# VH-VL binders against ADP-ribosylation factor GTPase-activating protein AGD1 (AGD1): the designs that were tried, part 10

Target 1, 225 residues: ADP-ribosylation factor GTPase-activating protein AGD1 (AGD1), of Arabidopsis thaliana (Mouse-ear cress) (q9fit8r1to225)
Amino acid sequence: MHFAKLDDSPMFRQQMQSMEESAELLRLRCLRFYKGCRKYTEGLGEGYDADIGFVNALESFGGGHNDPVCVAFGGPVMTKFTIALREIGTYKEVLRSQVEHMLSDRLLQFVNGDVHEVKEARKRFDKATITYDQAREKYLSLRKSTRLDVAATIEEDLHSARTTFEQARFHLVSALSNAESKKRFEFLEAVSGTMDAHLRFFKQGYELLHQMEPFINQVLAYAHQ

## First folded at step 1 (VH-VL)

Design s2 (framework fv_siltartoxatug)
Fold by ESMFold2-Fast, scan of step 1:
Structure s2 (fold): chain C 225 residues (1-225), chain A 116 residues (1-116), chain B 107 residues (1-107)
Amino acid sequence: as target 1 above (225 residues)
Amino acid sequence: QVQLQESGAGLVKPSETLSLTCGVAGGSFSDYYLSWIRQPPGKGLEWIGEISHSGYTSYNPSLKSRVTISVDTSKSQFSLKLSSVTAADTAVYYCARDEYGYFDYWGQGTLVTVSS
Amino acid sequence: DIQMTQSPSILSASVGDRVTITCRASQSISNWLAWYQQKPGKAPTLVIYDASSLESGVPSRFSGTESGTEFTLTISSLQPDDFATYYCQQYDSYSLTFGQGTKLEIK
């Protein structure tokens, strides 16, 4: 019986370091991207507030009995414009909400989940590594003069430490691999979903204004008289 | 490598606008998200708001109606304006580099006293 | 807003002591917590980020731990330069919030 497994694999330790470095780089990139997504959605929210302010100002203008322009045109013109702009504002808020859920909320959830799971697995692996290394050192120091009961205990301790080490190693590799796979698919879905949300937003806005084109042209023609 | 320095008037009258500027040196300016944090004498830290190099801002909701943060990329600086100040706004104001919400580099701070 | 509560408000210790400062979040913040050290008349400096990661240039005697919503900052062998006020800060959610601070002073 040969226990070749007593020798640590330099390739395995190198692969682990490479995977951890890759996972950390991915985490940092995801956090920076999340930061950008937060700024984008906050900007959309502030833009929406400004747009609603504009609509409210137009409504105030339409109700102004002292305004010569409003008296000349009448409230119906202002009403049509404010209805259309409010509807576009609703589309914009839907876009903001969809982008926030797809980019900010989902990315943060996966980043936090990955960091927590990997951190726990890494801590368990580090502890198991120390224990296994100490058990191996004691085993390798065994001499022919060592008492049989002491030697047996050291050998059992080595086997136990090795099993724990191998389990911890498997869990760390699994955590790193699962984190990468989840982030890749979730990132692609979030980005694609965001692009689709923008397409839908512009399409709905265009269709609403396009249907109003005859009215817009009529008002413009009147204004040129 | 990154250095931040606040500047501005140290005395502001009640009801007026507090105005501060932060100069940024070192690193690429486009790599920065920048925050303003304040600390009243003998009290703790309060986050005011954050800005990107491209001008996107996030503000503490309790201060949002009074605060404006802006950026001038050509001068590598950003600025804080806080309107309608009261004695409660007396504090040391810090600018800091914002990394995902934590602050790895801080300016030295500048004391602003609100007094008649 | 997420509330950050530090304890104790004041901690008296001697050089060479092991000290622990605690910070509790009002809700889950995962590991999105930083610790800052502030000496009198100076700006805060980052000590720990991501709950347990030591900032570059910070002595190894500083360490951070996480247990649910409770976070600790430990200094294993207190040095004269360590007497300062320490603040925790969460960055899980905006608005960013700090603990009220713990003043570490000479016994």
Scores: ipSAE 0.000, ipTM 0.417, lowest interface PAE 13.5, mean pLDDT 79

Design s3 (framework fv_siltartoxatug)
Fold by ESMFold2-Fast, scan of step 1:
Structure s3 (fold): chain C 225 residues (1-225), chain A 120 residues (1-120), chain B 107 residues (1-107)
Amino acid sequence: as target 1 above (225 residues)
Amino acid sequence: QVQLQESGAGLVKPSETLSLTCGVAGGSFSSYYLSWIRQPPGKGLEWIGEIYHSGSTSYNPSLKSRVTISVDTSKSQFSLKLSSVTAADTAVYYCARERWYSGSYYFDYWGQGTLVTVSS
Amino acid sequence: DIQMTQSPSILSASVGDRVTITCRASQSINSYLAWYQQKPGKAPTLVIYEASSLESGVPSRFSGTESGTEFTLTISSLQPDDFATYYCQQYHTYPWTFGQGTKLEIK
């Protein structure tokens, strides 16, 4: 009695190893990206603090509404600039919060292990694999001298174990594919949302300063006379 | 002085597209964000979206899938299109100018408002 | 979205009274709050911006204050022209959101 090889079993195990390696690489890259996002949001917070420091220094230079220095050295210009910089600083804080919640938190979720569905599918697959391997080993031990009733039972057990193994394999592959697709779309959503947050940030900053452009040009023309 | 004036059909059938235009006169059209705001009869104000003369827009997320705001700088006009309307879209629609003078955004000039009724 | 809650929803007062209307934000909005007056059948008009700045052409009897997330609009000596619905609006975070309104009516 010869044991028929499962042609797809070695190929499946190699495929599974490749998928596990890809998943681990993705996890490591997401962790590195998360660390980069943390450094970026820290930088945005420091930038906000620096902006407040700068506007406070501008306000201190003026010395108040009726101060001769404020009057002589363009108090209205200093006031507009101070208000604009304070506003831009506020936009930085909003951007920081948005990057943290849309990207950093999402990346941390990706770094955390397998979702419940994948964990359960993997557990079922592992059990089915052990059962199938045991049935295969028992089948390979069959000899011409083995009793027909015993041989028939071993063949039935092997058939049942193989069927269960194939079903568990299919479910695991499906669960992994679904999890990968969901992570892919969630990742793209997080990145795109972060890009949109930056678009809003620069748009607000640009519009704030652009509306001042005629005033800036008037003051510059006056100063160059 | 700045004057804003809404125009467009006051009656729209359910599932059709609501279309309104706002004409801006007397001010600098290119220096300000322009918004659409609505008010259902007897209720409060809801911001719809805003546009800048460059065509840059921002929409209220609750309406974003149905709203398009566009600008015609040659006519000093901007327009609102709201698709797939229902009775819940029945409201007075206002256009308004966002003031930017000191770096603060709020609505300093409003159109008179136009009632749009969604009814079959 | 930032929720703006006004109180009271209806306020009855007499000419000459000092009245105060309150607006509360669900989160910090700094001073990015405006107050509007709306008379029946008419568009809203700006009264106060940046929480406490009086709009040009608005009578000096109107004033605004802020304390954390709580904002007030005060009319020091109520005039007949002041009976209207008042709305607060935050412009700190998109989307811009309004309070539900406070109707100021004759007692």
Scores: ipSAE 0.000, ipTM 0.381, lowest interface PAE 23.8, mean pLDDT 80

Design s4 (framework fv_siltartoxatug)
Fold by ESMFold2-Fast, scan of step 1:
Parts: sequence; structure tokens; C-alpha cells
Structure s4 (fold): chain C 225 residues (1-225), chain A 119 residues (1-119), chain B 107 residues (1-107)
Amino acid sequence: as target 1 above (225 residues)
Amino acid sequence: QVQLQESGAGLVKPSETLSLTCGVAGGSLSGYWLSWIRQPPGKGLEWIGEINHGGSTSYNPSLKSRVTISVDTSKSQFSLKLSSVTAADTAVYYCARVGYEDSYLFDYWGQGTLVTVSS
Amino acid sequence: DIQMTQSPSILSASVGDRVTITCRASQSIDSWLAWYQQKPGKAPTLVIYKASTLESGVPSRFSGTESGTEFTLTISSLQPDDFATYYCQQYYSYSYTFGQGTKLEIK
């Protein structure tokens, strides 16, 4: 590998184009992932509705606390089970909300565009490019017959425009690199947060059912006699 | 505080040359492009051209064959000459300044001067 | 040559109204658009630059937005001093071009 000239316009423009293409590809992939997240959270919501349906059916079968059917089929233990299942459904709704807020909302921010700094850096770079191109064109059109003071001014303008262009280029590259690092961090944080939400959901559900374990074992032992 | 002021004949005969001068006070010409903009009665704004303190010019392509802009840094003035005028050139003529840092934005305008092309 | 088209040509409104003026570029100009206000017999004054940045001293009721090649100027609660003609200007290229203007008049 050999090193390109720092001010090689064609190579720099190729690198900028590649960076812009990578950013657009990342945006499209984030959009696809966002759609997947929306489908997942919708599925969790439907699952919650199904859980409530199951709990309601179980309550209807068992009846109220003093219902003869409830008394015949375990009485207070059956009531504890229906309460626990309804509580687990609530945990699923909390998980759905957490996944939606940690993944979908953050991914939508990725899809909705560049950070303010990147937008400003792009505007400055585009303007500086136009100014530099104009100054270069005027400089390249200078004739030997051009007035010395006019030529000097055009030369001064070219140097000023080049400096502004180089500074704007550096700022754009820095802004793009910083934005990419920020997006990568936020993406990883969102995914990790989602995994943590699942961990909390399963742990909370486990703890609730673990407290019910003596009653589960009691009923199972009775049923197997 | 920067101030721009247009001056010149308000009446020009058809086929003759329209000549206007803009005086700049309170600021340097260095680092700025100096523009001419016109507005026909009841119509919108049309950019004519610009010049910097060194005499480099850019003109509206539709007017380029008839327009000459010049600058006199010793008097802090720049001037517009528009040749072969017709009734279509009747307009309020403004001079304006654009900064290099905010290039393309007209930050200071003159009050404007009406030039009527009539026999 | 970038062409700028404004709509509507005339907009009638009352004090307190929310009004929106539109400007469309014939090609991409990114955010390099300015809005000017011109009162009868006076030179234009800069209101907004870079599509959405308010000029110093301009009331906060003025705002600008952009969407592709379409730009808008919005006045959230019209005041008597706001009745004027508004012009958009692209400054993306050296051959600066203006819209034809929108006259905001009292209903």
C-alpha cells in the first residue's frame, strides 16, 4: 500500500463518496431492523392479549372465591394461580413498552437523518467547494494581459478559498467520523438495553412462579395420588 | 456601520448606456463581493452581477453582453454600466454587499434608485 | 441557471393568523436558501438564511423549513408589521436567483 497525496482531489472525492454510500446503506439497514422491531413489539402485544384471554378463561372455569366450582378445584390455590398469570401478562406489557422505547424510538432517530453537526459541516463543505471551484476557474482564466492588482486579488482569493475548503473538508470528515461512532454506540446500547429488559422480564417472571412453587408442587402431588 | 448609496441619472434614452455608482461607507471593500440587483416596477428581483475590490467580475448570463461593473477602491465606490437600454430595463436598481464568510447573502443594501428608460 | 418558483403570488390574511409561503427550486440547492422581506418603497431585508436560521433581530414568530427542493416560510401569529412582499433566494450557485415574490396583504 502506498500513501496518496493529502490534497489529491480525485482520491478524496472517491473516499467521500464511499463514506456517503456506507452511511446510506447503514440508514437502509437500520430502517429494515426498525421494521423488524415494530413487528416484534406488535407480536408481544398480541401475546399479551392472548395471555389475558387465557387468564379470563381460567377464572371463568374456576369462578369466584366462594364459587362451588372454585372450591372444588382448589379454592384459594386456584385464585393464587390466576393472580400470578395476570401479573405475568403485566410483565409482558412492560417488556413490550421497554423494547419499543429502547429499540424502535432510537432506531427511528437513526433513520430520520444526520446529527445537526453533520448537516452543518456538509453545508459548509458544499459552500466552500463552490467558492474554491469559482476561485480556481478565475485563476485558471488569468491572461498575461490581466492587470497586476486584479491578478493579485484573484490569487489572494484562491489561497483564501483553498484554506476554507481544506478546513471545511477536515470538519466534514471529523463530523462524519464522530457521528458514525455515536450511532454505533447508541445502536449497541439500544440492543444491550433490550437484552437487559428480557433478562429482567424472565427473572421477574421466574421469581413470581418460584414463590408459587410450593402451591404448584402441592397440587401436582395431590393430582398424582 | 456599513452604508451603501446609489447615485446616477434617473432618466436614460433608449439605445443609450445606463450608468450608476454605489458609494460604500463605514466598511472595507476587502473580503466582500459588491453586487447590482434590479427590480422592474411591480416585479421581482433580478441579480445583475458582482465585483470584488480587485476588479474580478461575474455577470448574469442573460445580461453579460451589455453589462460592465467596475470598482474604484480609492473612492470606496463601484459602478454599473448597462448598454443599449430599452423600456424593459426600467427598474429600481439596488447595490448590495456579500461577505466571503457568508458569501451569496446580501447583508447590506442601498436604498435603491429608479431608472426610467424613456424618450 | 437555477429557477425559483414561489406560491402563492398573493396571500390575504388577518392579524393573528398563521401563514405559510412556499418556494421550490428547479434542482437541489441543499439548504442554501434565504428569505427576504420587502416593504413598499424600501430595500429587501434578510429574514432567514440557510433555509431555517433566523437572522439576528428577526422575531421568533418567523420560521423556515425544507424538504428536498421545497422550502417554506411560516409566520406563526401575523402582526401588522409583517404585511410585505417576501422573496426566496438560492445562493448555492454564483448566478443568484430569486423567486417571483409573495405579497402578504391584509384580508
Scores: ipSAE 0.000, ipTM 0.367, lowest interface PAE 23.9, mean pLDDT 78

Design s5 (framework fv_siltartoxatug)
Fold by ESMFold2-Fast, scan of step 1:
Structure s5 (fold): chain C 225 residues (1-225), chain A 119 residues (1-119), chain B 107 residues (1-107)
Amino acid sequence: as target 1 above (225 residues)
Amino acid sequence: QVQLQESGAGLVKPSETLSLTCGVAGGSFTGYYLSWIRQPPGKGLEWIGEIEHSGSTSYNPSLKSRVTISVDTSKSQFSLKLSSVTAADTAVYYCARLRYFDSSGYDYWGQGTLVTVSS
Amino acid sequence: DIQMTQSPSILSASVGDRVTITCRASQSVSTWLAWYQQKPGKAPTLVIYAASSLESGVPSRFSGTESGTEFTLTISSLQPDDFATYYCQQYNDYPFTFGQGTKLEIK
């Protein structure tokens, strides 16, 4: 037995560095996207507040069965429009909540969360690397004056350290690969879920207004007489 | 699956510096000495010098005033510079790896590169 | 410097022969001696290290012995692939030194 076999090649170190750089770039891009999503959800929240303000203004103008202004203009017109606008407002709030949950909260966990398996694999790899380097230094220091039993132990320790290093290397590469795949899947799921939320928002809004279209047209026709 | 490969100019003018690089693929520098060995046409092998991963060197005394060996672990390379060359420096230059101490011998060699010193 | 002297310089032999090449060091090199095989136009390849240890992948017909400052490389039954130039090398003291070579050729 001898140590002419492959070990911690420069190519492997370059591959790991490349994977780590890719992970950091992905983290930075996710953080930037998170900030954009946060601004979008804040805008949706302000939109909801504006909708409530508009509804309240309409209620103040026509505000009850005994309101002289409301009675003069038929009352039911203000009631119908008020109800529709309030419902559209609730649809906006549902969209805001869904975007916050599907994108902002998930992206923040993704950026700040621990990939525990990767962190543990990296720690094991670092420890194995140090142990392997130390075993090699001892092997390199062997002389004919070194005790025979000590020399044999040092050679055994080197073989053991190399095996541990190779196992730790394999586990680290596997953990990094699995983490990247999981991140891609979760990101796509979050974006797709957000698009579905927008589809539902516009569909519900359209359906509400479409059902009201005959009434809107009736009122417009009446106003022209 | 360790491979060593020499590279550098095949022609060098007298009095100039001969410069060669050895690329090491598929193996570690730790636990090994990396050496340059040359062979003039039709003659035997001559040891030039060695380097280890720490950058520590040992040179053949007959060449010590003219030879420098350096290592670049980030590129997986080690290099030879031989100054003030003459026709006597015409040879095939090999890089080779020596297993340390108790199991030693040059277990892997590059294919060799011919360097001709001529005007 | 330690001088390594090989004998013979040229050895003619036939397939199936037992051949022995000798290398003598001018000073003690302990067991730190290697043998290399070199074919025309090719790099040397390691055959024996530490005087008597067979390199992995080398046929068992190759063997090395030591006696003081005298070392031998023996091929017990020559094959066609064994015709080459053989070099001994000491790696006990700097500078490392090689023998002048023994050319093993077809009779």
Scores: ipSAE 0.000, ipTM 0.369, lowest interface PAE 26.0, mean pLDDT 79

Design s6 (framework fv_siltartoxatug)
Fold by ESMFold2-Fast, scan of step 1:
Structure s6 (fold): chain C 225 residues (1-225), chain A 118 residues (1-118), chain B 107 residues (1-107)
Amino acid sequence: as target 1 above (225 residues)
Amino acid sequence: QVQLQESGAGLVKPSETLSLTCGVAGGSFSGYSLSWIRQPPGKGLEWIGEINYRGSTSYNPSLKSRVTISVDTSKSQFSLKLSSVTAADTAVYYCARGPWGYYDFDYWGQGTLVTVSS
Amino acid sequence: DIQMTQSPSILSASVGDRVTITCRASQDISSWLAWYQQKPGKAPTLVIYKASNLESGVPSRFSGTESGTEFTLTISSLQPDDFATYYCQQYESYPLTFGQGTKLEIK
């Protein structure tokens, strides 16, 4: 056979191109989603800061143990409400941390890891293709009048360029395959983990407030009678 | 197995553009060159031009001013456009592939007759 | 352009004969020459590449040789299936050029 014959199908080349285009589109979408997640976690952090500010303001209003204002509001209720609000704030911080770790950090890894690896493999392939093209043109320009040592060098360069091209091609195909095999399951796990974190956050908040409900109702009844 | 098949209008009016497409199935674009070759009735073979898997083209100087060859890898096909045709362009047009860098044609389409007539 | 000249234009032979078709390049093309077989109404098929290498699936009775700018295609024991027109093609430089063809016909 010929040195230049490559055994890949038009379907295989078309699939490789489609996979590469899909990988780039996925990378761009992951980057946009990552930016949205960063905005969301920033909002959760700001919310936590606001919660602490509110709690501090409420505590300042009461003035502490044996303060006339605190006593007038049945001291214990001010303390319980303040403690509950601090705990809710803590739950928000836990949620922020979980969303950041489970989703934002993983999306950033997808953008900079497996999907970016495909782009790097493509660059290597493009460079190897240019080198091979140049070596092949030199080889085809050889004539009988070409010096023997020059012809030998050009032939060696062609062989080296072909080998580099084949290796770069193999690495690109491998990178595309690896990126595809990971993208669905790791992404879905990250999103599902994030939703579970929200479920736990709201459940903890509900349970805390639910246990206080009889006390809250008692105080409201007292205030209206 | 690799199959090449030409398609396009079999009748073209003088001064207009001849347009043909070659579908490639079961074979590789990567590492190959795709050529158009024609044969006037009762005459020999004439190489028109090629496009390689990188999209680089080379044309026969006698036809270069009139020829454009392009490839669409998403459809696994490549095409030929030959402008300003005359009766001398009446021929069977073949598409063929050969290993890139070596240009010996290991697979050919069945050929399509294009007649230039008013 | 590199001119490829084939001889003879027509060759009459009988089944079982050893036949030789010649192709001459107008300048040095090293070994960059292919031979094709074309039957009436059909596309050419590759027989020999790089002057002397037999294409996969082609019967071993076909062989190619080279001497300077002169190339030959030999069929050692002609079969009925071998009656066709044969073309040589150089691929040393652009534009790619074909010989004018040799028609191998029944005597």
Scores: ipSAE 0.000, ipTM 0.378, lowest interface PAE 20.9, mean pLDDT 79

Design s7 (framework fv_siltartoxatug)
Fold by ESMFold2-Fast, scan of step 1:
Structure s7 (fold): chain C 225 residues (1-225), chain A 118 residues (1-118), chain B 107 residues (1-107)
Amino acid sequence: as target 1 above (225 residues)
Amino acid sequence: QVQLQESGAGLVKPSETLSLTCGVAGGAFSGYFLSWIRQPPGKGLEWIGEITHSGSTSYNPSLKSRVTISVDTSKSQFSLKLSSVTAADTAVYYCATYYHDSGYFDSWGQGTLVTVSS
Amino acid sequence: DIQMTQSPSILSASVGDRVTITCRASQSISDYLAWYQQKPGKAPTLVIYKASYLESGVPSRFSGTESGTEFTLTISSLQPDDFATYYCQQYKSYPWTFGQGTKLEIK
């Protein structure tokens, strides 16, 4: 946001209000996204557990030549398929880990904390505001009988306090703007990383199953006879 | 639906760490979000934080600096640690869960009164 | 944080009465609101979720409504078992927040 033209208190208050509202809206939407990501990673983990259960059950048909049921129900085919399913499960676990890493290291910190620079800028602004208020009160309390040297000192203190206040004000606005820009880029990076993780997952799964496709087709053709 | 049971010390000295554990029974708790909620005597409910089966946590910002929630899937339990306690932390502590990402608590433990006193 | 405000703090009523408890959110929470019943010395139990859905096992005399940021819990014909403290909870955004409670007591 361009706040360079903001040089009076009413405009500053309006811009701060707009930034606070925008920041809260961003926080709420990012919290919803974080909530969705947590649900998604739980689903991936539960899916992995279910996959292992399915594979273990299917493996009962791969018991070898001493089991008439396994012989009758295609034990070697079952064994080949269970190996592939376990490999795919490994890919799912990698995907889950990658999404979980984004939640722990990026997205939650993005949502939960004010950037250090913003916190320091707010602290500096608060201190400058107090100093300026005190200097202004002293200036407004000046009597006609106040010594010239004392009055001059109070006027200089007021000018210095005002300058410091104005610098701290504009620094806080800049820090807030920079923090929002950084959050935007980090958010896009996290989303892009998630899409890349899915691309890798589907690619690995596709390549594994593609190598098995002739075998799958042969088994299907045989079963249809 | 899961059954929840809290355990832990009912008396904690000021500045020490409050530790509570919640046992989860009634089937797999994968897919559940495991929460701690407290209620000071004569007051309302305050959500402390939650953890998933995978260990992902969310804490109430007002308590975040003092709270740690952990999960032990092998023992089917999750635990709360609240550091640097004061008299203001005296409350009945509940563990409670919700299924998937609903956010409404359909299962609650019995509650454990923790008194912070010298 | 989203602030939840309940009214009244205490409600006195007789068996057979129709009572309504109100809960107001400080900002929009859509229909992400739950109601809990808590009897003295016991844990809360879920009554209503998603503003108007009745939890399994809860009597049909309980109902919930939504109007903007204002939510109500209505008991159409009070039974002795209904005297308790009721809490609303929003689950739109972290942190989850509860109302201060409404104590429903015998007149």
Scores: ipSAE 0.000, ipTM 0.383, lowest interface PAE 23.8, mean pLDDT 80

Design s8 (framework fv_siltartoxatug)
Fold by ESMFold2-Fast, scan of step 1:
Structure s8 (fold): chain C 225 residues (1-225), chain A 119 residues (1-119), chain B 107 residues (1-107)
Amino acid sequence: as target 1 above (225 residues)
Amino acid sequence: QVQLQESGAGLVKPSETLSLTCGVAGGSFSEYYLSWIRQPPGKGLEWIGEIHHSGDTSYNPSLKSRVTISVDTSKSQFSLKLSSVTAADTAVYYCARSLYDYGWGFDYWGQGTLVTVSS
Amino acid sequence: DIQMTQSPSILSASVGDRVTITCRASQTISSWLAWYQQKPGKAPTLVIYGASSLESGVPSRFSGTESGTEFTLTISSLQPDDFATYYCQQYNYYPRTFGQGTKLEIK
């Protein structure tokens, strides 16, 4: 939608209402998406804590790399597994931080900015509409018997109120249009950045475990009798 | 203007179910996540759980086995049920709203209702 | 659960003083922290959200800062209406957790 002409007409009012409804729906959906992002990053953080717990339990079981139990399981290989598990946990925390920055922090920052501008523009528009309506009512009440200086003041007030109304209307339309366009591009960047972060996370995890493959095979062969 | 109001019995017997309702007036009902928060006499605040008009709920794990929060969209109200109550559940119970999962904190609170658990 | 620890538990101050209260999270919560003011017999009211954003209608003498897991609420020139209990709350993780409160009282 575009507003090349900002005339007060039934068509313009319908278009403005439609745009306001679309902007509010988009805002609601973005904020619901933000909630999902918050739950996801929360889950990633809990995953990191669980990983550290598992590593601590494994270390406690062996008593360290020189412990007889650890030596019986291959000593250095068990130590390498413990180190690898800690590193995987660290990768999860990096992923959580990146997802939080790309989705939660940036989206909420952007939505808050848009909500403030739209709300302020709407408040100004509502106030300007009331003032304009009052000025129009006074103007329509003018009689031929009304003093010329009083009539001139009322006409001047109407002109001023109309100018303020037109300006407030333009700012509201502009705020709504800007909110819609910016949210689209910010959303796409946030999602794309998140997918890139996941790609890096899985690649790091794969590379670490691939390097460990000979040690995994060694332990499996050792355990097999 | 947005207004939240708690209602329900102020006295509950041990082992029974505590039941409270929060009425929401003003604004769009679908915009809110509504939480229940309690405060034992002379102590701090404890979050119980939240619900959205869609029925999506999240509960405090320490209370999850005893808590149920439900929504009645037609009446613009939410309800809390806490089963198997003990003296430890004596507290002022608040309902509070947040726009879209706490993005802006709890910006409106009910006045609170004292629930005493005694025989 | 994320533990929120406030310091001090009780703070005595005079009108006109600059006061700062601190809240520490047991782990990283980004900027997802709010501050509430509660007067005796009343419900809490929101003062700061997002660690540093002032809630609409709250006087400009209130401000919040963050540094790692440490968060502060500062009142630059204490007024009689500011004597109350203040709570911090993290909302990055479930369950949502509050600090134990800081009671700001007249000297």
Scores: ipSAE 0.000, ipTM 0.409, lowest interface PAE 16.1, mean pLDDT 79

Design s9 (framework fv_siltartoxatug)
Fold by ESMFold2-Fast, scan of step 1:
Structure s9 (fold): chain C 225 residues (1-225), chain A 120 residues (1-120), chain B 107 residues (1-107)
Amino acid sequence: as target 1 above (225 residues)
Amino acid sequence: QVQLQESGAGLVKPSETLSLTCGVAGESFSGYYLSWIRQPPGKGLEWIGEIQHSGSTSYNPSLKSRVTISVDTSKSQFSLKLSSVTAADTAVYYCARKYYGSETYYFDYWGQGTLVTVSS
Amino acid sequence: DIQMTQSPSILSASVGDRVTITCRASQSIGRWLAWYQQKPGKAPTLVIYDASTLESGVPSRFSGTESGTEFTLTISSLQPDDFATYYCQQYDEYPLTFGQGTKLEIK
């Protein structure tokens, strides 16, 4: 007294299954990357706290502001060292913030549900499927007593419903493919952005310390260390 | 974006013919059934009949002997004639669209309705 | 003819309430049922079709379900604009038939 939903193309079923499996693998890999980045971000935060502790200890010893004790133990050079170390700590906090922003804004979105376009395409596909099932049930219910003009209309409805179903199916496949490509580009952007952030962090740190090299060498020469 | 608008005499004498017209604007109606539905004051909805762009009609059996629905594609309108009216035919008359294609089979657009009173 | 019976005929409720209106067909109609909302002095407007599919532009608080020949319309959090008369309609067989209506009024 009813018929099965129309999803009998082996090619379409295989294509949908492959795309869904690919999407799930990508989701799991993004989740693993998210967990790794979160652990790294926590480590950067702990490192920043340690850096501040070290700078504070050095300032207490004599690396602080213009104080007679600081002057006696290397003068302005010690002040420059504490300022530089504090700035390096700030660079680490900026890096941590940039990595955390990537995790909150992108990777979590990758592991949550479908993109808006895919959700809309699924709704249209579901509607087309119901309409095609309904038209087919009506067609299969035709009897000798059915008016000829009504029968003709029902046959036209079936053909139209099949066409709409096929179009919606194609649109859903296209939307899934586009969504997967977009997720891949967003993942690559997140990874590349992270690497760029590290490049800038190390470049800033290097340039800061490189400018201090004359003072480092001067102190080392006097200390014979 | 189909707009439906009923028009016709609001007062009809008993035993005469009730005549209404529905103007259709906005879209082609080739994929649709166009229906007349009525609602007596304080009562529910009753389907009167439908027509396709081809002129093919279907009528409610309870009204079939008295009802004629026709279409004028050049004027983008369709009409209802109900003969031998009585006080029981007093109602608000609506025209409505029902899609017979693959996407819809229900009334998605309705006219505003027009009250027809049958009284001497 | 397929007879559509709605219950209750009148339902009193307050803003924020969850309300359910029932419609029963005298025989199997599949999912070929629509729900309409009619405000006083206005034409009916489509709310749900194919028993459970929301019409475009209708708020998500409206939902429909089916169980055999029994159909329900549920409004999850009633708003002032929802007080109206609701009609079910089958489109499986000719003649097309409507339920007698359920008037949803302020408690």
Scores: ipSAE 0.000, ipTM 0.370, lowest interface PAE 24.5, mean pLDDT 78

